# VH-VL binders against Exosome complex component rrp40 (rrp40), part 40

Target 1, 240 residues: Exosome complex component rrp40 (rrp40), of Schizosaccharomyces pombe (o13903)
Amino acid sequence: MAEVEEKGLLSYYFPGERIPDSIISQDGSIRLGPGLVFQKKDREEEIVVSKAGRLHQTGKNAMLIDSRTKRYIPATNDQVIGQIISRFAEGYRVDIGSAHIAQLNALAFENVTRKSRPNLNVGSLVYARVSLADRDMEPELECFDATTGKAAGYGELKNGYMITGLSLSHCRKLILPKNTLLQTLGSYIPFEIAVGMNGRVWVNSENLSTTVLICTAIRNCEFMSDEEQIKYCKDLIKKL
Below, E stands for the ipSAE of ESMFold2; O stands for the ipSAE of OpenDDE; V2 stands for 0.75 times the mean of E and O plus 0.25 times the DockQ between their complexes.

## First folded at step 20 (VH-VL; framework fv_solitomab_arm2)

Design x3 (from w1 with heavy chain G102D Q105R, light chain S93D; at its last look DockQ between E and O 0.09; V2 from the best seeds 0.00; counts 0 for: pae E 19.6 > 2, placed apart)
Fold by OpenDDE, look of step 20:
Structure x3 (fold): chain C 240 residues (1-240), chain A 120 residues (1-120), chain B 106 residues (1-106)
Amino acid sequence: as target 1 above (240 residues)
Amino acid sequence: DVQLVQSGAEVKKPGASVKVSCKASGYTFTSYYMHWVRQAPGQGLEWIGYINPSGGYTDYADSVKGRFTITTDKSTSTAYMELSSLRSEDTATYYCARKYIDSGRYFDYWGQGTTVTVSS
Amino acid sequence: DIVLTQSPATLSLSPGERATLSCRASQSVSYMNWYQQKPGKAPKRWIYDASYRATGVPARFSGSGSGTDYSLTINSLEAEDAATYYCQQYSSDPLTFGGGTKVEIK
């Protein structure tokens, strides 16, 4: 199967990359905001990215690059939730909320071969492990356990919702065995959860209402005692 | 300016091994994949493998799988290819190549090539 | 593997003539590329993403195509255009090249 480059609005760009003509208005008028510059190259006019970030359309024929992200410092063996921001022949670029975009090689999966590699799309979420964290290199990710070589829950996160902007301390608490909040919620509602050390949590449940409820509880219970968490969850469930 | 400079020509006997180097300059070595392409005399181009920036991941063409090893030395910004159990059909000019951009599907930078001759 | 078949194998034309080089893929591909190679030299990127000229490539060169059929056209041949041209795909693993078309100028 032929791979297709997926570009569009809200796509991530790097400095020096050209904005595709397909995204630019056909009427020849455009207002360039921060992160975009106009240049002439080889007798052609082109819009080029000057700052790394996501492309946003802010109005009619108006675009800018948004580069504001919270900083996560990658550490080896951290589990993280990333978003695929681009595809290249050998793998994927993944936003993990760090200063640098991470790389995920197409072969960084359990028992993967050239013919059986996952086909992830731009915008897809992945649960991955940081395999390389070096100041002088881009972070690298793997979607398997370092010891067993098994997937062990790593891979594409389909459906569900991702919570962003959580404190790292809160995430560390959530991954502990016998977490009061998650146990309490689980006693009422079946759900799946992936906790990233990069301040991101992914939740999936039977329906949107229950998923939103769980996400709300996770976001609001960070500074509550165990007793308070239990009470809060019970009260929240009654609203369903 | 980006430059890829390869080691000199090699003459080997069948069954021997050869190691070719590709020294990169003019860019951050650890930011780009390095590919290798070979060309037998009077023949077309054949992709034979690549290595990621960290050196942790490689992929090889089936034609050389098991005999071909790509490595890197980031301290010297050098990529290496080693081919073992050499055969006469391995006689070719070997090129290191880099893509212009990661998202691209083409090579813009090439080494000057290293001729490897396998003869009895 | 995707097989790229180029035709003709050799094209001999006079200066000023039009040259059309074909590259057919065994299955649908995206972002076909072309390289120019002269004897004793490394290949040079010539056409990329089917129809874009690399920096320094003369306007007389053009690329077109989609799916399985791609072509490179030289509208008015010049002596300096004598070379072998290779098509290349990386839409699917592994990366593959065509067999090449040798353009000779009479």
Scores: ipSAE 0.830, ipTM 0.913, lowest interface PAE 0.6, mean pLDDT 91
Fold by ESMFold2, look of step 20:
Order: C-alpha cells, then sequence, then structure tokens
Structure x3 (fold): chain C 240 residues (1-240), chain A 120 residues (1-120), chain B 106 residues (1-106)
C-alpha cells in the first residue's frame, strides 16, 4: 500500500459498501488498489469495498483501502472533529471516522431556531461533542456544551489545517490544560487548536507555513519528554 | 440511552381536557422536534402535531387544530400535549415521538404511549 | 392530504415464505418510511427513505419503490416478524401514515 496525506478521503468502509459516485465521476481511467473491486450491478459497474479500512487516493486516478487504520469508536461526551459530507434542511451527515456516519442536527448549536440555523457547507470541518454513542446506531453530535448550552469552542473550524491518525493516548495528552508542547509553542506563536478524540487535530495560525510547522511538531512530540519538547520548540522557533 | 417516558392512562368525560407528559432523557431535549401521534383502538396511526423545543414553534393537524396545544418545560426536558373539549372520537393511545433528521424524515424513538379514554 | 393505501390489509403466511407489502401514494412523494408495531407496543423505526434499513433491522427486510409505488419485502418470513407494518410519507403537509398491513404467521 502507498500512504498519502490524510485529509479529505478519511471515510472508513466495510466490505460490501459502495464508493460514492461523486468520487468516481471526477476521475478518468481509474485504477483500484487493494481493498477495492469493480462489481457489475444490472447495467452499471460500481466500485465496492472488499476489505475493511480507510479510503486513500494514491494518485490522480488511483485509490485503495488502507486496512492498517483503526476506526474511531464513539463514546458519549467525546470531543471530535468531523467533516460535513451531506447537508440537508434539518441537519448534516458528518464523517468522524467511525463505522457509522454521524448526524448533527441543525438545531444543535447555541441559540438556534428554525429561522436562524447555521449554514455549513459540504467539506467544512466542525468541532463537536458526541451526544449519543451506540455500537449499532448512527452517532449523534452537538455543537454546544451539554450543561450550559454555550458553543464553548464547538462549531465550524474555518481555515487552518487538520492532521489525522494520532493515537488516543497522544490526543488525551494534548487536551490537558497544561500540555507542555502546546504551552511552550503558545508562548512564542499565536495559534488556535482543536483536538478530537477521534485522532484528529486542527490548528490555525497567521499563515499556512507556521500552521504546518505546528502540526509537524504535534506529530513528532508523541514520545518526547517535557524537557525534550521544550528544547524542540526552541529549535523550531529559530527556524521561523 | 434515549428514552421517552409518558404519563399514565387517563379516563375523561366528553367536554373535559387532558394533559399528557413526555419526559425525554439521554439526549439534548432542545435539539430535536417532538411530535405527537395517536392511534384509535384497532385503527392506524394519525399524526397530530409537533413542537420545536428550542424556539417553541408548533404546528397541528387540522383534525385537532384549535383544541390541541403542545408545550415544553426545558428545565425538566418534558413535552406536554393538552387536548380540550374532548370528544368520544378522541379516544386513542397518544405517542410522543422524536423526529430523526436528515433524509430519513422518520420517528426514531417513541414513548410507550398514553391511553386516553373519553366516555360518559 | 396525501393518502397512503396499503395492501393487503392482512397477510397470513408460513415461516420461510416471501411477504410483499404494498404502499401506494395518491401523489408522488419524496420520502417513504416504514414502521413495525406489535400489539400493545409503540411503533418501531424499520425502513427509511424507501430502501434503507434502520439499525438492527434484519437483512431479510428490504424496501423499494419511488414516486407513488412502494413496497416492503420479507424474503424469508420468521415468527418474530408477525406485526403490523405502516408506511409513512412527508413530502407535503400534513405528514400521513398508511392504514397498515398485518402480517400473521400460520
Amino acid sequence: as target 1 above (240 residues)
Amino acid sequence: DVQLVQSGAEVKKPGASVKVSCKASGYTFTSYYMHWVRQAPGQGLEWIGYINPSGGYTDYADSVKGRFTITTDKSTSTAYMELSSLRSEDTATYYCARKYIDSGRYFDYWGQGTTVTVSS
Amino acid sequence: DIVLTQSPATLSLSPGERATLSCRASQSVSYMNWYQQKPGKAPKRWIYDASYRATGVPARFSGSGSGTDYSLTINSLEAEDAATYYCQQYSSDPLTFGGGTKVEIK
């Protein structure tokens, strides 16, 4: 298998599931790697998944299933980063990397009514809380704090850059209020961050170069001690 | 887990009113429309109205319009229906149901039902 | 009002047989949903948007149709499938249900 940048094609598929026409219709002659097969259905050919895993685009017209990634198992009150994949009058379907696509009610935002609903586009990133988690059901999301009803940082994540595939233990360390790496970087560089328990981290800063640098630091710090993280940050800042 | 628990059965005389509660748990009450559906004995299902708990907007079926009101208490996550000027044809089991969003447009969770009997 | 006509009113079949339930709308509809209801119980979500099974619904159930003609098929009937099945539309106000098809096991 070939690995590519983990953004934009992060949906997890099971054997027998169909790949959406929107992905196929944009490509010319398409080449299928491991985990994908053509199947004839009546008068059409469809691309279906033959092995469980995450869909990756490995070239202009080439794709495969990466079976090395574990899907996210939703847990109630988890913070997650999702990508809007469908928009409807009553809400959104959101990819969070779980077995089922999650749902986000249009009313699940601070102070919304039928007349003042949010307008999130397909492809937008959202920071949300899992309000319902069940193995056999679609997860449900909310973009407000369950107790206060305030947005509390949930909602659309505009601009910035998202990295994926972080371990759960790494994400748990990143959400700690006094995380050494983030506090050290924050003393030098203004940035925003959202950490999802689904292995996704979003960063936004004043420009893309700096944002990518911060994301690289986050990826690289997993096994560093606090002292190593502080030194790493100081060396990194010198390169700016 | 999502649960809708309704108040107990009621027996009423024609002309009286009835108020039925539906207590929601396991989800954010104000994020979902709550509908009411009734079923007369041995008959099918009839939609009778809904409320948006966030803004309080309601809509009602013509068959009960003017006699039917839906309210909520956000602090207890409870929806109420009240049907006034009861008639014998209002005898039915009344269900609260949460509306599923997206293209499904169906009711994903139902209360256990409240039987209302109107007889003299 | 969009009228949904379900037929037959009652199906009595043996285990393993194929059951087909019909739902016809008086005009074209965008969404057709199905519910299962057992005696003394609330309805349960079953099929949504014509052909999608709700989570936990056995694969022997399938839905199909568009426009005015919809059906629910049970390809190998089991004893637990005995229930009344209702179709439901929402394309125009008011939201309406069909009259139901009662499935009985001989």
Scores: ipSAE 0.000, ipTM 0.397, lowest interface PAE 19.6, mean pLDDT 81
ESMFold2 (binder alone), look of step 20: mean pLDDT 91; pTM 0.920

Design x4 (from w1 with heavy chain S54R, light chain S93D; at its last fold request DockQ between E and O 0.01; V2 from the best seeds 0.00; counts 0 for: pae E 3.9 > 2, placed apart)
Fold by OpenDDE, fold request of step 22:
Structure x4 (fold): chain C 240 residues (1-240), chain A 120 residues (1-120), chain B 106 residues (1-106)
Amino acid sequence: as target 1 above (240 residues)
Amino acid sequence: DVQLVQSGAEVKKPGASVKVSCKASGYTFTSYYMHWVRQAPGQGLEWIGYINPRGGYTDYADSVKGRFTITTDKSTSTAYMELSSLRSEDTATYYCARKYIGSGQYFDYWGQGTTVTVSS
Amino acid sequence: DIVLTQSPATLSLSPGERATLSCRASQSVSYMNWYQQKPGKAPKRWIYDASYRATGVPARFSGSGSGTDYSLTINSLEAEDAATYYCQQYSSDPLTFGGGTKVEIK
């Protein structure tokens, strides 16, 4: 599901607002999901928002308004950043910002045996994939790619800084192959990044100052256009 | 009700500085850009700059770049514009106007305007 | 910069007449907005996204256009319509206004 953008801005709408024709014209006939309604105005049909939230494109010709949720709801195959809360014999309890604490099996890593299992500490950060998500059960995590069985970036996140409290929509944008903000920042500063679908982002760079700078940019650029992001980053980098 | 209330009229000499305020109420301050538009006496509207209250990003028209500074105070939902190195050509009524951060490329609400007169 | 050219500069008409205000952009814009400004007052959003009336705008006002050519039409002018109307674009940076059309009622 992709968020529809206008001029690179996140498309948040309030009830009563009209969906721009430019968005409609590109998609042709549109199927309206929750939060959208057809309204007749001056003999013309327009799409109006009935619920506050963000506009998402769920298909080529389908859109809906999704209310901004602060709480992460686990979904299978989501990449998430979690914090180890406790250890038990079989693995770890992991806070992933959901209603339930997730479980990470000690063996849920690449090429791990009982004797060679990772030893994570309470407070450690982990990049993991949701392997099981059920409303009535604690979510389960794995630190390997579901297809290849390889680590593929999953595992303990050492060093760096974790940003919390990001909107889920912002995180969704950050994981896109082409992200203006990250590309721009990367052009100035080499850094590592892990983006969780749970509103958390981990960044590591050469030093704390640059890491903080990148994190600041990520926090501040959510509602900036691509052009604004570029300019903002350029100005920010000058302060280093 | 949405309101943008600006500070009172100012009379300054060339080279002086003045700070104009725009207090916003009746809406979520950080959900809208605050733009500034000026109008010289008997002239049209000229866009001069804006600020994103989220993060504080600003952009300015070339005509005022380097001299004008736009800021916000989120705690008071107030936008400010400092006009420095004032020139006679800066004599105008200055308006704050909000623009939604999402859809719509228009100003839906305007302040009442602040007249700044620059005279020797 | 996108230059918006409004014509005519001044339009003097009698009550009941039809007024057509033009706004031409130097390049294509996605949407055009119109503001009404009365003397000594702040501009008011009047027409937005080319053809939509703002809240409180009488039905006699209409907007149309696409690409580079936009217009605001007042069907059957009333005395209260005397004002200067400005078109505005923000399809590209920087935001720009037209020079305005002053509507005078005889």
Scores: ipSAE 0.049, ipTM 0.591, lowest interface PAE 2.6, mean pLDDT 90
Fold by ESMFold2, fold request of step 22:
Structure x4 (fold): chain C 240 residues (1-240), chain A 120 residues (1-120), chain B 106 residues (1-106)
Amino acid sequence: as target 1 above (240 residues)
Amino acid sequence: DVQLVQSGAEVKKPGASVKVSCKASGYTFTSYYMHWVRQAPGQGLEWIGYINPRGGYTDYADSVKGRFTITTDKSTSTAYMELSSLRSEDTATYYCARKYIGSGQYFDYWGQGTTVTVSS
Amino acid sequence: DIVLTQSPATLSLSPGERATLSCRASQSVSYMNWYQQKPGKAPKRWIYDASYRATGVPARFSGSGSGTDYSLTINSLEAEDAATYYCQQYSSDPLTFGGGTKVEIK
């Protein structure tokens, strides 16, 4: 046997498999999203997969199983949210939900030198642009604007919370500069957002509860009119 | 079936330039990084740079930065290194080595080496 | 830069003896490899990811270690094992090699 790797983040799991303690050993309580359940075994509590899919870390102490059957088809110049699955000398292998794992070169950041290069860990989220899309090869990503060379919001997404499985049409509406929901929420609540054309949206705000509230609003607003979105926002803000 | 065949030995004077080729065969050229490693006589191995032939990214060791370039010709599956302003300290055997762009962080095949001698 | 310190520089042993080659990194690494090089030849893949033998490497070779301390063991030394062995880290830019351990047969 030439090579055998242990399962970790972004590995494919089947129902009944246990999540390794090496992934769970973070201090503090952990929030389980879809596809994961706590299960008592031998007087110990463990995390078990309940639905086939890939394991994602979606926040500081939050995980889920991504069971989507439709894969993202990379297109050059798409903004995407990826999760780092491995780090090596030349850069990173990144899951973007496509058929192939993407590559992010260690030098594909604004004004990086050997001494100032980023230090992204396995499980970190990145906001990136697809620089090279080819159906038969691994896509390539860059964390800078192709024209200006500036980060332009690309790079590591720290803290926050990621939701997945949004439709392409929904993401296209969210990425518009004057999106009604986001403008309305932003007038009441400071937050950061990154919208990936791979059906992933990341939000960060003052605390997790507010962040989850914003993420819920984004997910629920897909079919609302502008007027409905404004009313919905006002109702949600009362919960603060 | 996989082969990396390098160009022949070179003798140069200080201040000159040298260009070494590494012709790849038996595999998809753009699926692999190409690295260059040199070894001075009686000494160990020194990494000096690499190229990603798909995205065009290159990086070079500080010891040769500013004097060293790596290029590729995808149509001939050939990588080139060029080292300018040669110094006596650049006397070494220069190797190309490939690394799969995906999983597996090691060099799996090396060229036979090209000896570059810099002398007055 | 991650400095790899190999010891000993030269290891002179009789056939059948056990050889142990050490490689210590200046900081923790995730990917450590070993290459074998005979005089006048290119290095060749030997051990990858600390403990996996490359195709064609005899079973008498084994690699071990993690973090900063790695070793290559030849269980029963044979004449063909005479070579210089280099460790290499692939975890951080720039890629670096150890200074090598030359294995000689008395």
Scores: ipSAE 0.305, ipTM 0.697, lowest interface PAE 3.9, mean pLDDT 86
ESMFold2, look of step 20: ipSAE 0.268; ipTM 0.668
ESMFold2 (binder alone), look of step 20: mean pLDDT 91; pTM 0.928
OpenDDE, look of step 20: ipSAE 0.000; ipTM 0.500
ESMFold2, fold request of step 22: ipSAE 0.000, 0.000; ipTM 0.444, 0.531
ESMFold2 (binder alone), fold request of step 22: mean pLDDT 91, 92, 91; pTM 0.928, 0.932, 0.922
OpenDDE, fold request of step 22: ipSAE 0.023, 0.026; ipTM 0.544, 0.538

Design x5 (from w1 with heavy chain S31K Q105D, light chain S93D; at its last look DockQ between E and O 0.34; V2 from the best seeds 0.00; counts 0 for: pae E 12.7 > 2)
Fold by ESMFold2, look of step 20:
Structure x5 (fold): chain C 240 residues (1-240), chain A 120 residues (1-120), chain B 106 residues (1-106)
Amino acid sequence: as target 1 above (240 residues)
Amino acid sequence: DVQLVQSGAEVKKPGASVKVSCKASGYTFTKYYMHWVRQAPGQGLEWIGYINPSGGYTDYADSVKGRFTITTDKSTSTAYMELSSLRSEDTATYYCARKYIGSGDYFDYWGQGTTVTVSS
Amino acid sequence: DIVLTQSPATLSLSPGERATLSCRASQSVSYMNWYQQKPGKAPKRWIYDASYRATGVPARFSGSGSGTDYSLTINSLEAEDAATYYCQQYSSDPLTFGGGTKVEIK
């Protein structure tokens, strides 16, 4: 019989998944916090996830699901992907996953005047740079390079697909000029990519199914070696 | 209790400059744009421009000749409007007015106005 | 620029009469805002988003309209309503005001 790998502590669980017996203490009564329930199955009791999140052990006999997404802490000059949540004459309010909603001035784009400003709608995705980061104020964003004034890839991200929840370490690896995964994929498939330090990555390619496949590859590669990434890409290309 | 209190009346000669202050209280200063509007005696309202106190972004009406400068001091919750190279047609009452981010396209509170008279 | 044309320039009416102030935009706007100004005083927010009364505005005031045609109505004019009323838009840059309608009580 093939080896079955179980999820452990700090793994991400979805509703309906079972918590492995190997991480459940048998020394006494177990206390289930939010996101976990006892469920009877085939005359046995098991612990089942009721809320998406990461499994935490909060004591010897206590565990819960932590459903909180880590908030992004803005840092000046970070590249981020945001979503427009409201539009007004002076600019936009943008969700970047931080404690405060960010601001993007309507004139914070390359070669924009009051008469030629961009027309971003609520729900649009934008690739931007953090121009002001202060814990007590709303962060500010700009869609141009601070020194040259050029767009430099900033601006509206049209079409495509965005994934979230990537670690900063993973995002830093993705922006390296010779990233193994992206170079390998790029040799087979034309696509666009934007990587935000707020744990968001956007991909656009010829169609949605290919785009989603690329996004899945990006999410899955975090702990792969370069050799594993190359093999993974080759196997993935056969699927297309 | 939201309040916008402007500096006192000014009498100036042509060619001089004037700086009008607008001190805000009763709200979070950086959550509102500060706009400036002027009104010549017996005339209507003319929009001048605005500043976002958070990052200092400004914009001005094309009809003003680049003689206006809008600034803020976040530590004192005060906005300023400076007008240089004064002319007799700059004689007007100058108002500050605030606008909330993303909730509407109107001014909900106005300062009391500052009369600037330019005469020789 | 969006030009706001207010008419009439002056409206002289007796107490109890219905006053209708017109504001016509040169192109479509999302909502029209209105301010009341008495001599020597700052403008006051009066009607916002076309039809909502600001706090303290009497129920005899109402706003209506859409697109390019907006109006402010006072359904039974009172002496305290004597003022100049300005319409304003910021649906498109730049922010503009109408020329005003001065309401006078005969």
Scores: ipSAE 0.000, ipTM 0.495, lowest interface PAE 12.7, mean pLDDT 83
Fold by OpenDDE, look of step 20:
Structure x5 (fold): chain C 240 residues (1-240), chain A 120 residues (1-120), chain B 106 residues (1-106)
Amino acid sequence: as target 1 above (240 residues)
Amino acid sequence: DVQLVQSGAEVKKPGASVKVSCKASGYTFTKYYMHWVRQAPGQGLEWIGYINPSGGYTDYADSVKGRFTITTDKSTSTAYMELSSLRSEDTATYYCARKYIGSGDYFDYWGQGTTVTVSS
Amino acid sequence: DIVLTQSPATLSLSPGERATLSCRASQSVSYMNWYQQKPGKAPKRWIYDASYRATGVPARFSGSGSGTDYSLTINSLEAEDAATYYCQQYSSDPLTFGGGTKVEIK
């Protein structure tokens, strides 16, 4: 099973989206697997996605949608970590773990011009703010603070590792100014962190071992008391 | 059926403003960018700007920057272009054209065009 | 800006002949689109992403190319093919069109 790429990009789709003709075989035959349906619109037949997921090609002229995502409901002003899933001329489509793909316009950055716009790749991670959350529209993202217009930490997340599947409650705790876990870890290991309200956390430190250690601590300490967290971190650091 | 229906021809004097509408139907308005392209008489096509589905972001060609504004009304599925401080060089047929918010950097449907004539 | 140069400016051929339209970009582009425009009408999507025919486009039309060089070919011209064809890129800002090739049928 091979993931379908368009323009060198991995394809991810949500319900209601059409499969572009450019990635469909033009030999007149196609077999649709789970997550794909034929729809007739005005004498034209279209392939439409019925389930969110990645598009895979199975065999000759066969495709299906592989669904593995957890759902996040976007809210205005939420900070989120997204992954670029495709590029188009005006900007990017970003997976933020919601029912719909988010839109990030190329101009949605601090002091951006046509010549200075960021050049993000498919697979790149971005820390962004939800600027629009409407049930009838795709979420929109911006990589600047709504009040100041400054980047304020938003933008591409280079290097590091992303933790996925965290509870939203855990993320809310992590974002608090005085977080015992992060303070404890920080006292031993310098690191950078971005916390998304969409259950994703990005961590970067000096080396892979320390990054993995921090990620492990973040994942495992969700239900621990402050005292337990401190002890756990100390014990974990001794293993370095 | 997908349709983009534009407003009628306009005749303006230099220095005046013109507003052209493009009413969309037959598709989900918020799934597409709306671009504007103009064509001077006997000349080729010139891109002049776009607006994203939410209306929050626009970009304009340098040739019209500062004088050109694109807006949308989602409730009526209508895009608008306004060009101020009109010049004789702005005489052209103006087209709206939709572009999908996903893959494919092409215009799949066009309005019928609106002729704007700027003459003293 | 990416400049698209189309050649020839005008192509006059007889029915049944083969037509080749060229579009050269000043720098490399990822994909090229083609539009057909008849006099007094709006452009129509014709070829997209270099080589894909839009719905309703006859099989005698084909597109090819990569990098800076793209072409549209009409295998066995018909009278209805008389039009101006424009190439278009959106690989980089701003979006640009070629100057067009006018195809005339003798």
Scores: ipSAE 0.889, ipTM 0.944, lowest interface PAE 0.5, mean pLDDT 92
ESMFold2 (binder alone), look of step 20: mean pLDDT 90; pTM 0.912

